# VH-VL binders against CheF taxis protein family member MJ1615, part 46

Target 1, 255 residues: CheF taxis protein family member MJ1615, of Methanocaldococcus jannaschii (q59010)
Amino acid sequence: MIDKSSEIARFSGKGILITPKTLEKPLLKWEKLEIILYKDKIVFEFVDKTIEVGVEDIEDVGAELPKKVIDIAKSTLEDITYHSSIIIKSKEFGNVMVGFAPETSIYGKAPIDNFLRKLFYILLNKKEVKILYNAGENSENTKWENGFLTFIKKRIKDGLVTKIEYRLVVEILDNEDSKIYDIFSNIKDVEIEEKDVDGEIEPVLKILQVKDGKDIISYLYTKDKKVRLFILRYMVILLDYKYIGILRYLQETVE
Short names: E, the ipSAE of ESMFold2; O, the ipSAE of OpenDDE; V2, 0.75 times the mean of E and O plus 0.25 times the DockQ between their complexes.

## First folded at step 18 (VH-VL; framework fv_acimtamig)

Design v1 (from t8 with heavy chain L100K K101I; at its last fold request DockQ between E and O 0.77; V2 from the best seeds 0.74)
Fold by ESMFold2, look of step 19:
Structure v1 (fold): chain C 255 residues (1-255), chain A 123 residues (1-123), chain B 106 residues (1-106)
Amino acid sequence: as target 1 above (255 residues)
Amino acid sequence: QVQLVQSGAEVKKPGESLKVSCKASGYTFTGYYMHWVRQAPGQGLEWMGIINPSGGKTYYAQKFQGRVTMTRDTSTSTVYMELSSLRSEDTAVYYCARGKIEDSYGLYYFDYWGQGTLVTVSS
Amino acid sequence: SYVLTQPSSVSVAPGQTATISCGGHNIGTKSVHWYQQRPGQSPVLVIYEDSERPSGIPERFSGSNSGNTATLTISGTQAMDEADYYCQVWESYTYVFGGGTKLTVL
């Protein structure tokens, strides 16, 4: 029989399992780690332990590592110049953090970003949203449009080199005019506000873009607060909007 | 006009070291990784390692760890590869090849290659 | 360690289409690059990122990648295409080449 595995992405490098129990141990260390992403699950293969959870049990991506974990890397001469984290809800351990870093920093952040790009696709693709596109500061007379998050493939020519970029956008479900809103580009500010969303007061993302010298203010509602968190993490980590509005409080590392 | 010009052919004895240079021109030297790839006579391509010329950081294929050293001189836009403890199996054409540094997407291919340096290891 | 498998040789008549395979576990999730090495010459990049063609490479060169197989396709094969062809990926911080395929144009 042929193995029919559905592996979507793999990160190879070093990692550290962080739980309240492991943080108290004197022998906590960074060790070899493989992270394997499937459509419906994620697997963390440490040297002598394997942890598997469904993707619905991913709670956060890119949360700042505890100082002790950074200090352990320094004391053992592990290069974690570029690092990230995934927080999962495990049946065995409750919420746990997996810190991870590439084997070498020579490739910059690309090994992490390549893996996280696939992960954010799984976490965000096809998630339902509501949007007030280009509604301005006064939006109470504007009707919410139903849509979903999707990724579009873009070829970006940079001289003689073509870069393939996957960008998060909002696609509108209401087919009055089929439309894709590219609200995650040219962002000047991001905030969270409370707004009336079809009769309920809900937290929404307020996104200020600048296009052709003009301000465009849009509001994005997500029913699931984890989806909202993943959108913010995506903007910080993969779109490099690190110090814009509320995003300045969601850094993986302090600069 | 990108050019990678390598030092000339060498003949070595077992146990000696080889050192090949690769002089870059026609582009910003510190904007691209430099790699070394070798090809034994009649054989395929074998990656040896990578250097970032900006800081001199290196990463080597496991097979060569402990025998290979890559260095660079930014003032002359030149990368050097030294392979020690030579044996007859190290007879090959040694190529330098560059790769564009792209921080987020990882452009993991070689867009320009040097002319190659034949190194013969024999008694 | 990750392995890329290529046939040792492929023969085609002039004007025919040549296909060169590159097998690897889940290679469809990786970016595959292809190099041409004419006799006595340095390798030259002919396809990058699975299917992109560098400037100066003839349009008859194309590439695809899905599942466990990447493929280099040369349409309208010419005598000058007689060369060795290598596929390459990046995996676990290293650069991995296939064993090479000798294309003969008869």
Scores: ipSAE 0.768, ipTM 0.897, lowest interface PAE 1.0, mean pLDDT 90
Fold by OpenDDE, look of step 18:
Structure v1 (fold): chain C 255 residues (1-255), chain A 123 residues (1-123), chain B 106 residues (1-106)
Amino acid sequence: as target 1 above (255 residues)
Amino acid sequence: QVQLVQSGAEVKKPGESLKVSCKASGYTFTGYYMHWVRQAPGQGLEWMGIINPSGGKTYYAQKFQGRVTMTRDTSTSTVYMELSSLRSEDTAVYYCARGKIEDSYGLYYFDYWGQGTLVTVSS
Amino acid sequence: SYVLTQPSSVSVAPGQTATISCGGHNIGTKSVHWYQQRPGQSPVLVIYEDSERPSGIPERFSGSNSGNTATLTISGTQAMDEADYYCQVWESYTYVFGGGTKLTVL
């Protein structure tokens, strides 16, 4: 059990606090930022202020930064080639977007992605879902299965070392045995479709995979819209599915 | 077989500059970062800086900023480290070390090391 | 600056288990790597990512990391294991080494 008070991850670099009000300020700048992730909260430590919110107050991850913020960085010669964002509901500041970038771009997106992997783990791990796996041709006979989002270890040999990756999957518990559905690999398309879920029409994720030259369609339902969003963000940010289906729209700048 | 072969030992005077080379072989040179780490006699390891696979970007430890320059020559698969304004405290064995940084799970280690280059700074 | 703390020396009898600690603030949240350096030789990676062994490293080498302490464990220690051992992490875009531990096999 992870102690709620224990630090899980930390990101160090540059950041910018973005609100409608701050965007109007002439002195808006990228400044030193520490992001500390805990099991139950996330803390943003700027030079002159600290923002602390619960994990439940995270509204979005990886949203596009406003153009103005990018322009500010350019004007101040800040290297923010690689950047991301977290949107939070703060009691003090309201809805806030925090943009963040590594201190240096030499490592590419690695510092960001490493942090976000842990963030997504906190946001998605053990979330309840329903799944229709491989429901393409025989969808009428397929029943929704109750499961959980979980992360599994994948090992890949690379010379002297073995790379370890954690991948998001759906886990079904059946009679003390676990069944794993890897529905986030080899994705060809992602859509939202309305389907009957336990007698109610609900929006669900439709995921088209290609395995062994065959198309596999699976549906994933989450009661929580934020969880659905985080899944989509995960696909875009960490799985690099940027231009397929509805995921392409997540790349658009929301001003 | 991965090999990192460094240039030979050097003797320098205070105020001079050193330049050590590290020739890589046995792997795709442009696929890996290179680091320089030094070790003073009887002391521990000290990270100096990193150069990316293309050689276009470097990042140095704060202690060496302004004095160290790392360069990379893809055509010869060689990395260079130059340290200027040498002091007696710069007497050390200098190592090149291969590193790989991936987007996955903080791969920030050194898997192969050069044989080291002893640089002695004395008046 | 982030600091890694190692004992200066550890002694072990042949065949016994050697344990080398590496202390750092919240080091358990980081990936810890270990290097072996025999006298007059270059460092060699012996553990990476807390507990993973590179190819060619004996199974007697193991690693763990939790809380504020990472540990390198050498079971069935042999004379050839006599060396300096360094822990290493990445912090704030810098590679940080511990001070090193001299392991003596008695």
Scores: ipSAE 0.752, ipTM 0.882, lowest interface PAE 0.8, mean pLDDT 92
ESMFold2, look of step 18: ipSAE 0.707; ipTM 0.864
ESMFold2 (binder alone), look of step 18: mean pLDDT 93; pTM 0.945
ESMFold2 (binder alone), look of step 19: mean pLDDT 92; pTM 0.943
OpenDDE, look of step 19: ipSAE 0.696; ipTM 0.857
ESMFold2, fold request of step 20: ipSAE 0.572, 0.614, 0.765; ipTM 0.830, 0.843, 0.892
ESMFold2 (binder alone), fold request of step 20: mean pLDDT 93, 92, 93; pTM 0.948, 0.946, 0.944
OpenDDE, fold request of step 20: ipSAE 0.636, 0.699, 0.698; ipTM 0.841, 0.859, 0.859

Design v2 (from t8 with heavy chain L100R K101L; at its last look DockQ between E and O 0.61; V2 from the best seeds 0.67)
Fold by OpenDDE, look of step 18:
Structure v2 (fold): chain C 255 residues (1-255), chain A 123 residues (1-123), chain B 106 residues (1-106)
Amino acid sequence: as target 1 above (255 residues)
Amino acid sequence: QVQLVQSGAEVKKPGESLKVSCKASGYTFTGYYMHWVRQAPGQGLEWMGIINPSGGKTYYAQKFQGRVTMTRDTSTSTVYMELSSLRSEDTAVYYCARGRLEDSYGLYYFDYWGQGTLVTVSS
Amino acid sequence: SYVLTQPSSVSVAPGQTATISCGGHNIGTKSVHWYQQRPGQSPVLVIYEDSERPSGIPERFSGSNSGNTATLTISGTQAMDEADYYCQVWESYTYVFGGGTKLTVL
């Protein structure tokens, strides 16, 4: 009996399979697409084909679509005003980009963002990290702390209802108590800097926040480059930090 | 206090069109989606369609595509639903229902409802 | 099309707990919302996002959602709770309602 993982999320809309080879095909078009997310895999169901890959084979999220793909949509009068992408390593197709857009743009990016929130949860939740929190003025006395990326629930009242949001944070476990570092709010700048991490020089994320009128600098280290990338993508896509620091280049370099 | 006040009951004949209005008050009209939901006598709720805050975009249930038109007037804070080519099966109470400004984080529900408008289609 | 299945009717004695189920394929992965409709009245949101209560809704109303079943629970049921209850989800850009459950307080 094969233990099948349970579905976590689903995106319904339009999609396009993008490879160097498919881009040369005159019949390339946006078509019906279902994206099904599981704990261990992601499935792309097109009309005539299905692509299944492990979560570990996801290489990027939210990369810009090639201009040609946009032009195709225009030529076919497809409304892809709001769209995103997932890059995967497929055994069958190689490295491919899947572009996807909602069936209708009436909700804006909400359908995309809702799906991506769950995707980022799968990609980032419980990932090990090291953190130097508030290391700007007292960097000499600050030690790397071992922690995990986690998501916390935030509640915002709005009339009769409370809006629930999940936010990425760093959690430090200390003697059965947990400490939460909210380093992904009020971000002013994001850079990559080389720092000594446990005796080795490593690239780390430098995050500048503004809290209570004061600048706070924190450093975040991940041994996995993909995790680092996903963190940056998260900042851009879901936190809307598109134009600060190195985040501005994430969108420009994929084309 | 949020209020959705709909137009009065109507009697129509098959082949005619109905147009129901929903006047909103007590909140920022342009900050919320509006939906139409109907309920046939003794039956359940049936979603008809949605109109965005600006009124520039709509999306209808497949069953009603081609027959339903939703519009909104910001100046009067009123949303309209027109259903054409009426049939006896269109006899129902029609409700306007408020949605959120944006459907994020799973906020795909209706927090306020109009009082309903009974439309009877009979020959 | 996505379908939500509810029992047609549920009966409960005053003060007892009423449970109304809403079945749907992988409904646990969706956000389920519940509406109360008293006779001759408009629907009222009583639970949203599976288990959240709007302001003004009594604490005796609660909700859960897992697997293929969402559940509305009314503890200490009162006569005023007699109504039709509808579950609702969003699926494929459509708002889907259950068939409704008539709750009778005996």
Scores: ipSAE 0.764, ipTM 0.885, lowest interface PAE 0.8, mean pLDDT 92
Fold by ESMFold2, look of step 18:
Structure v2 (fold): chain C 255 residues (1-255), chain A 123 residues (1-123), chain B 106 residues (1-106)
Amino acid sequence: as target 1 above (255 residues)
Amino acid sequence: QVQLVQSGAEVKKPGESLKVSCKASGYTFTGYYMHWVRQAPGQGLEWMGIINPSGGKTYYAQKFQGRVTMTRDTSTSTVYMELSSLRSEDTAVYYCARGRLEDSYGLYYFDYWGQGTLVTVSS
Amino acid sequence: SYVLTQPSSVSVAPGQTATISCGGHNIGTKSVHWYQQRPGQSPVLVIYEDSERPSGIPERFSGSNSGNTATLTISGTQAMDEADYYCQVWESYTYVFGGGTKLTVL
């Protein structure tokens, strides 16, 4: 049995293993699934199978489920109103998708999102970035700052209660006191464009914010393209920025 | 002001069913979950299940699966809990308790409780 | 099935600090909530999300949660604080209560 003392998060519910080969099988179905997250690995416990990979082998989070998988849920009256997915790298099969859904939809998407918040912390925390903060459209004379992704604690009042959020920000490395850029709030638009980053043309995130009625344009570079994808997924899934800029092509909900 | 007012005490015989009501006021009835929690004499709190009054969806603790039914009437802002095939160990105070609706963060606690309904099951 | 363990009773003198523990495997990764139940009364939420106080709860009530133990702390304990106290978490779609702790104020 797995030592629970080191687990960071657990998702209990139902899941489905999706490969080209499993999509051909007549017995494809949703079944009981436990997903266990550790600092360095993630474990998928199906009824008769356990799949374990390092967190570095996670390739995507929240990709749209294939139509056949949705049709199977409909035909078996399985409630997958709220669902998500994780794509992992497998040596023998390439990328493998795990679809998952909560045991009941009564709690909405919260069981999924509570788990995914912990997962995105593992995937994004301390990842190195370069940023042009509030550089506007004329960024040629602005120097890239070196920093890293981190999460800060926010206390958010919601009526008579306080929500505790951990919000993604960029922390700068260039002095003893940290400088924090909150570029993931109040987002009006997100695009990918190519810019010169220290002598090389690289894809970067262009993030338009509106703060106090003013437009703020920042550019965020990540060396690892998976980190860029995880930032985009984080914005869609946990920050609910589904229908702005390029994020409209990453949203899962159709109606 | 939020109020949860429950029906009065009942005396039942083994094999009968109980049905307790919980009338909500002072807030938007369909905007919050309702739970049922019971407490046997001298014992602790035991969660029985949850209902979303908006659509009537329910989820029950495994111990009560098959014996408990939770329903609601949105026109009267009232939730009902029915427990069938009563036994002497079902003697308890039954509470309704309100939970916040949260699609993303899952704030899983009870902020307001009804006054409780004593149900005694005796021969 | 997830289990929360509380001491059956805690006794303190008036004005002293009471501490009530709630043990659970890996409870520090969960959100812990606390309820006060005075004799013959309904439970009342006194702490939520480990350490937050609802409006109207005195500041002498505080909470913490780390490792395998969550703790409710009542400073300057008063006779009116004599009650049963329950911790609670959500786990695997269900709501789990501790067994309760009777606080006696001598």
Scores: ipSAE 0.713, ipTM 0.870, lowest interface PAE 1.3, mean pLDDT 89
ESMFold2 (binder alone), look of step 18: mean pLDDT 93; pTM 0.946
ESMFold2, look of step 19: ipSAE 0.678; ipTM 0.845
ESMFold2 (binder alone), look of step 19: mean pLDDT 93; pTM 0.947
OpenDDE, look of step 19: ipSAE 0.700; ipTM 0.861

Design v3 (from t8 with heavy chain L100H; at its last read DockQ between E and O 0.64; V2 from the best seeds 0.76)
Fold by OpenDDE, last read:
Structure v3 (fold): chain C 255 residues (1-255), chain A 123 residues (1-123), chain B 106 residues (1-106)
Amino acid sequence: as target 1 above (255 residues)
Amino acid sequence: QVQLVQSGAEVKKPGESLKVSCKASGYTFTGYYMHWVRQAPGQGLEWMGIINPSGGKTYYAQKFQGRVTMTRDTSTSTVYMELSSLRSEDTAVYYCARGHKEDSYGLYYFDYWGQGTLVTVSS
Amino acid sequence: SYVLTQPSSVSVAPGQTATISCGGHNIGTKSVHWYQQRPGQSPVLVIYEDSERPSGIPERFSGSNSGNTATLTISGTQAMDEADYYCQVWESYTYVFGGGTKLTVL
């Protein structure tokens, strides 16, 4: 009995399958799409085809759609005001980009964001990282700490209801007191910098925050380049940090 | 305090149109989606459609496509729902209900409801 | 179309616990909301996002959602809790209600 992994999230709307080959074909169109997320895999159900890949085969999230694809939408009067993309490595199709958009723009980007929140949870939750917290003030005495990415629940009262938000944080390992670093809030700038991590020079995320009127610089290291990319994508897409220095890196990564 | 005050009960004939109003107060009117939900006598709740904060976009349930029109007037903080080609089956209490805030991350529930407007369609 | 299934009626004695179910395919992956409607009144939100209570809703109201069933639980049921209860989800860009459950307090 193949324990059918429980569905985690579903996105319903329209989508387009983008491959180097399909970009050259005039028949490329936006069509009905269901994206189903599981713990271990993601499934793209188009009208005539289904693509299933492991979560490990997700290469990028939120990459910009090619101009040609946007033009196609315009020509067919498809409303893709709000859209996103997932790049996957498929055995059948190779590296492909799936563009997707809500059926209607009435709800704004919320349908996309809601799905992507779940996706980023799957991609980032419990990933091991090293962190150099508040290195700007104590740079000489600060040591790398081992931790992992986790999502914490924040409750914000808003009138009749309490809004619940899940925020990405770094939790330090082997700490009974559950030491948490909130390094993804009040971000002023993010850059990639080469740092010595346990005797090796590695690219790390440099995160500049402003807390209580003070600048805080932290460094975040992960061995997995994809995890680093996903962290950046998370920041841009879900935290709306679009004007931070990481845009340069993201652009270079896509090129 | 958030209040949604609807127009009074109406009696209509088959083939006619109804137009119900919902005046909102006690909050930033332009910040929230508005919905219409109806309830036939002795029946459950049925979602009709949604209008965005600006009033520029609407989305209707398939059942009402072509017959329903939702509008809003920012100057008076009022939302309207018009249903045309009325049938006896359209006899119901019609509710306006406040939806989520535009900048919210997709909380798709109704936190405040109008008092309801009974519309009776009879020959 | 997505369908939510509720029992037509539930009866409880005062002080007892009432449980109202809402069935839907993979409903556990969705956010479920509950509304109370007393006779001749408008619906009132009593639970949102599966288990959250709006301000002013008594603590005796609770909600859960897993698998294919969401549940509204009313502990220490009182006479004033007699009402119709509706579950609701968002699906395919529409809002879907259950058929409603009439709760009678005997």
Scores: ipSAE 0.815, ipTM 0.913, lowest interface PAE 0.7, mean pLDDT 92
Fold by ESMFold2, last read:
Structure v3 (fold): chain C 255 residues (1-255), chain A 123 residues (1-123), chain B 106 residues (1-106)
Amino acid sequence: as target 1 above (255 residues)
Amino acid sequence: QVQLVQSGAEVKKPGESLKVSCKASGYTFTGYYMHWVRQAPGQGLEWMGIINPSGGKTYYAQKFQGRVTMTRDTSTSTVYMELSSLRSEDTAVYYCARGHKEDSYGLYYFDYWGQGTLVTVSS
Amino acid sequence: SYVLTQPSSVSVAPGQTATISCGGHNIGTKSVHWYQQRPGQSPVLVIYEDSERPSGIPERFSGSNSGNTATLTISGTQAMDEADYYCQVWESYTYVFGGGTKLTVL
C-alpha cells in the first residue's frame, strides 16, 4: 500500500499569487515558492503563507498569465522566461491562479516539465473514458468502448542513449483481452465535436492522427469536462502540440 | 570521438586565482551543458556549477557563489573556470564534465569527463 | 541542502555480489545515477536513471531505487571492480553526489 502522505514531486522556484484583490496591491511581486505534490493534495508554500487544496480543486494548468504579472517581472528584473500556472479553487482565498517560474532559466523548461509530468499523472491516470478508435468521419456504425487513461513506459534508443518517456494511452478492459490505444501520438488535428454517447449528446474530442500515411480519426469522451481540459493541456505543455486545431487557443504564452 | 581536454596542473599560493580550461571536441559544443566538479585529495566529488555554452548563462553552487566564474569561447569550443581568493582547502583535482540538455531529469548525469587538472594551493 | 548518504566502504570476495546503498529523503522519486572511479582516473558512468546501463558497462552492474534508498549491485565481482562508487541526483538546480563508497575485492 502506497503511503498517501508521501511527497510525490516538488517544484522549487519563484511564484506569484494572483487574485483580483492581489492585482490591485502596489506590492505584488514574484517571491520564493515551493510547490509540493502529494497523491491527494497540492501545497503552495510562499514566504509568509501556505495554501493547501485537494487535487480535485485544481481547475486548470498552464493558463496564460495576466500581462500585469509579466510586466511586474520585467520591471523588477525577475527572469521568468519559462513559466507556467496552476488555477485552484481555494476555500480560504477564493479562486486563485498561482504563477510559477524556475529559480534560473539555465535548465529551460525542464524544472517545470518534470514537475508537471507528475502532476498530470495524478490528474489523468486511471480516469474513465469512452472511445471510438479509428472510426472515421462518419462513425454511426461504431460502438463506444469503455476504458481508462493510463501511462506506459517507452524506452527510446537515440544513438547510445536510452531515453525514457511515459506515454498517455487508453486501455480497454471490457473484453476478454486488454487493448491499448495510442491516441496521443502523431496528432495532426484536435477538435471538439458533439456526438451521441450511449444515448446522450455530449462534447467529445475528435483526434486526427497520421500513422504510416493513413489518417486515423478517433473520438474520446470524458464525463468530467475538467479531465478533458487536462488532456488538452497535457498535449500542449508536455507533448508540444501547440498550433493544431483547438490547441492554438490553449497556449501558455501569446506570441 | 567526444573528448574533453583540460589544461595542465598548477601550483598556486593562498589568495591567488586559478583558471582551468576545458577544450571540447567530437560533438556540437553548444548542444550540451558543461559542468565543473572538483575532488580534494582523498575526498568525494563536489559539483561547482554549470554553463550553457549556447548563451554563456551560468549557475553556481552556493558554496562557490562570488568566487567562481565560468566562461566559454565558442570559436575554440573551450570552457574556462576561474576560482578566486584561493585557500589551502581548494587543493583538488578539477574536472570538466558534459551534461545533456534534455527535458528529462533522467538524463541529468555526466556522460564524459575531462582528464582532471590538479591544482595545489600551498603557502 | 539535499544530502545523499553512502557507506564509506564495502568489502566482498571475488565472485560474490556487492551492494552499495545511497540513502536520501524520498530518493525513490528522483533519478539516480552511479559513477565508478578507479584510482587515479576520472569517474565513469555505470548506471543512469536508476537502472539503465550505458553501452559498454557489463551486465553484472545493475541498479534499483525505491523509497529512501537507491542501490548499486555488482554481481560476480572481479578485482577490476575495486574502485570508488558515487551516486548522484539533480535536486533544486544543483547536482548532488553521495560521499562515495570504496569497494574492496579481497
Scores: ipSAE 0.783, ipTM 0.898, lowest interface PAE 1.1, mean pLDDT 90
ESMFold2, look of step 18: ipSAE 0.666; ipTM 0.847
ESMFold2 (binder alone), look of step 18: mean pLDDT 94; pTM 0.952
OpenDDE, look of step 18: ipSAE 0.735; ipTM 0.882
ESMFold2, look of step 19: ipSAE 0.736; ipTM 0.880
ESMFold2 (binder alone), look of step 19: mean pLDDT 94; pTM 0.952
OpenDDE, look of step 19: ipSAE 0.731; ipTM 0.872
ESMFold2, fold request of step 20: ipSAE 0.770, 0.680, 0.612; ipTM 0.893, 0.855, 0.835
ESMFold2 (binder alone), fold request of step 20: mean pLDDT 94, 94, 93; pTM 0.955, 0.957, 0.953
OpenDDE, fold request of step 20: ipSAE 0.766, 0.809, 0.783; ipTM 0.889, 0.906, 0.896
ESMFold2, last read: ipSAE 0.603, 0.655; ipTM 0.827, 0.847
ESMFold2 (binder alone), last read: mean pLDDT 94, 94, 94; pTM 0.954, 0.957, 0.958
OpenDDE, last read: ipSAE 0.786, 0.783; ipTM 0.897, 0.897

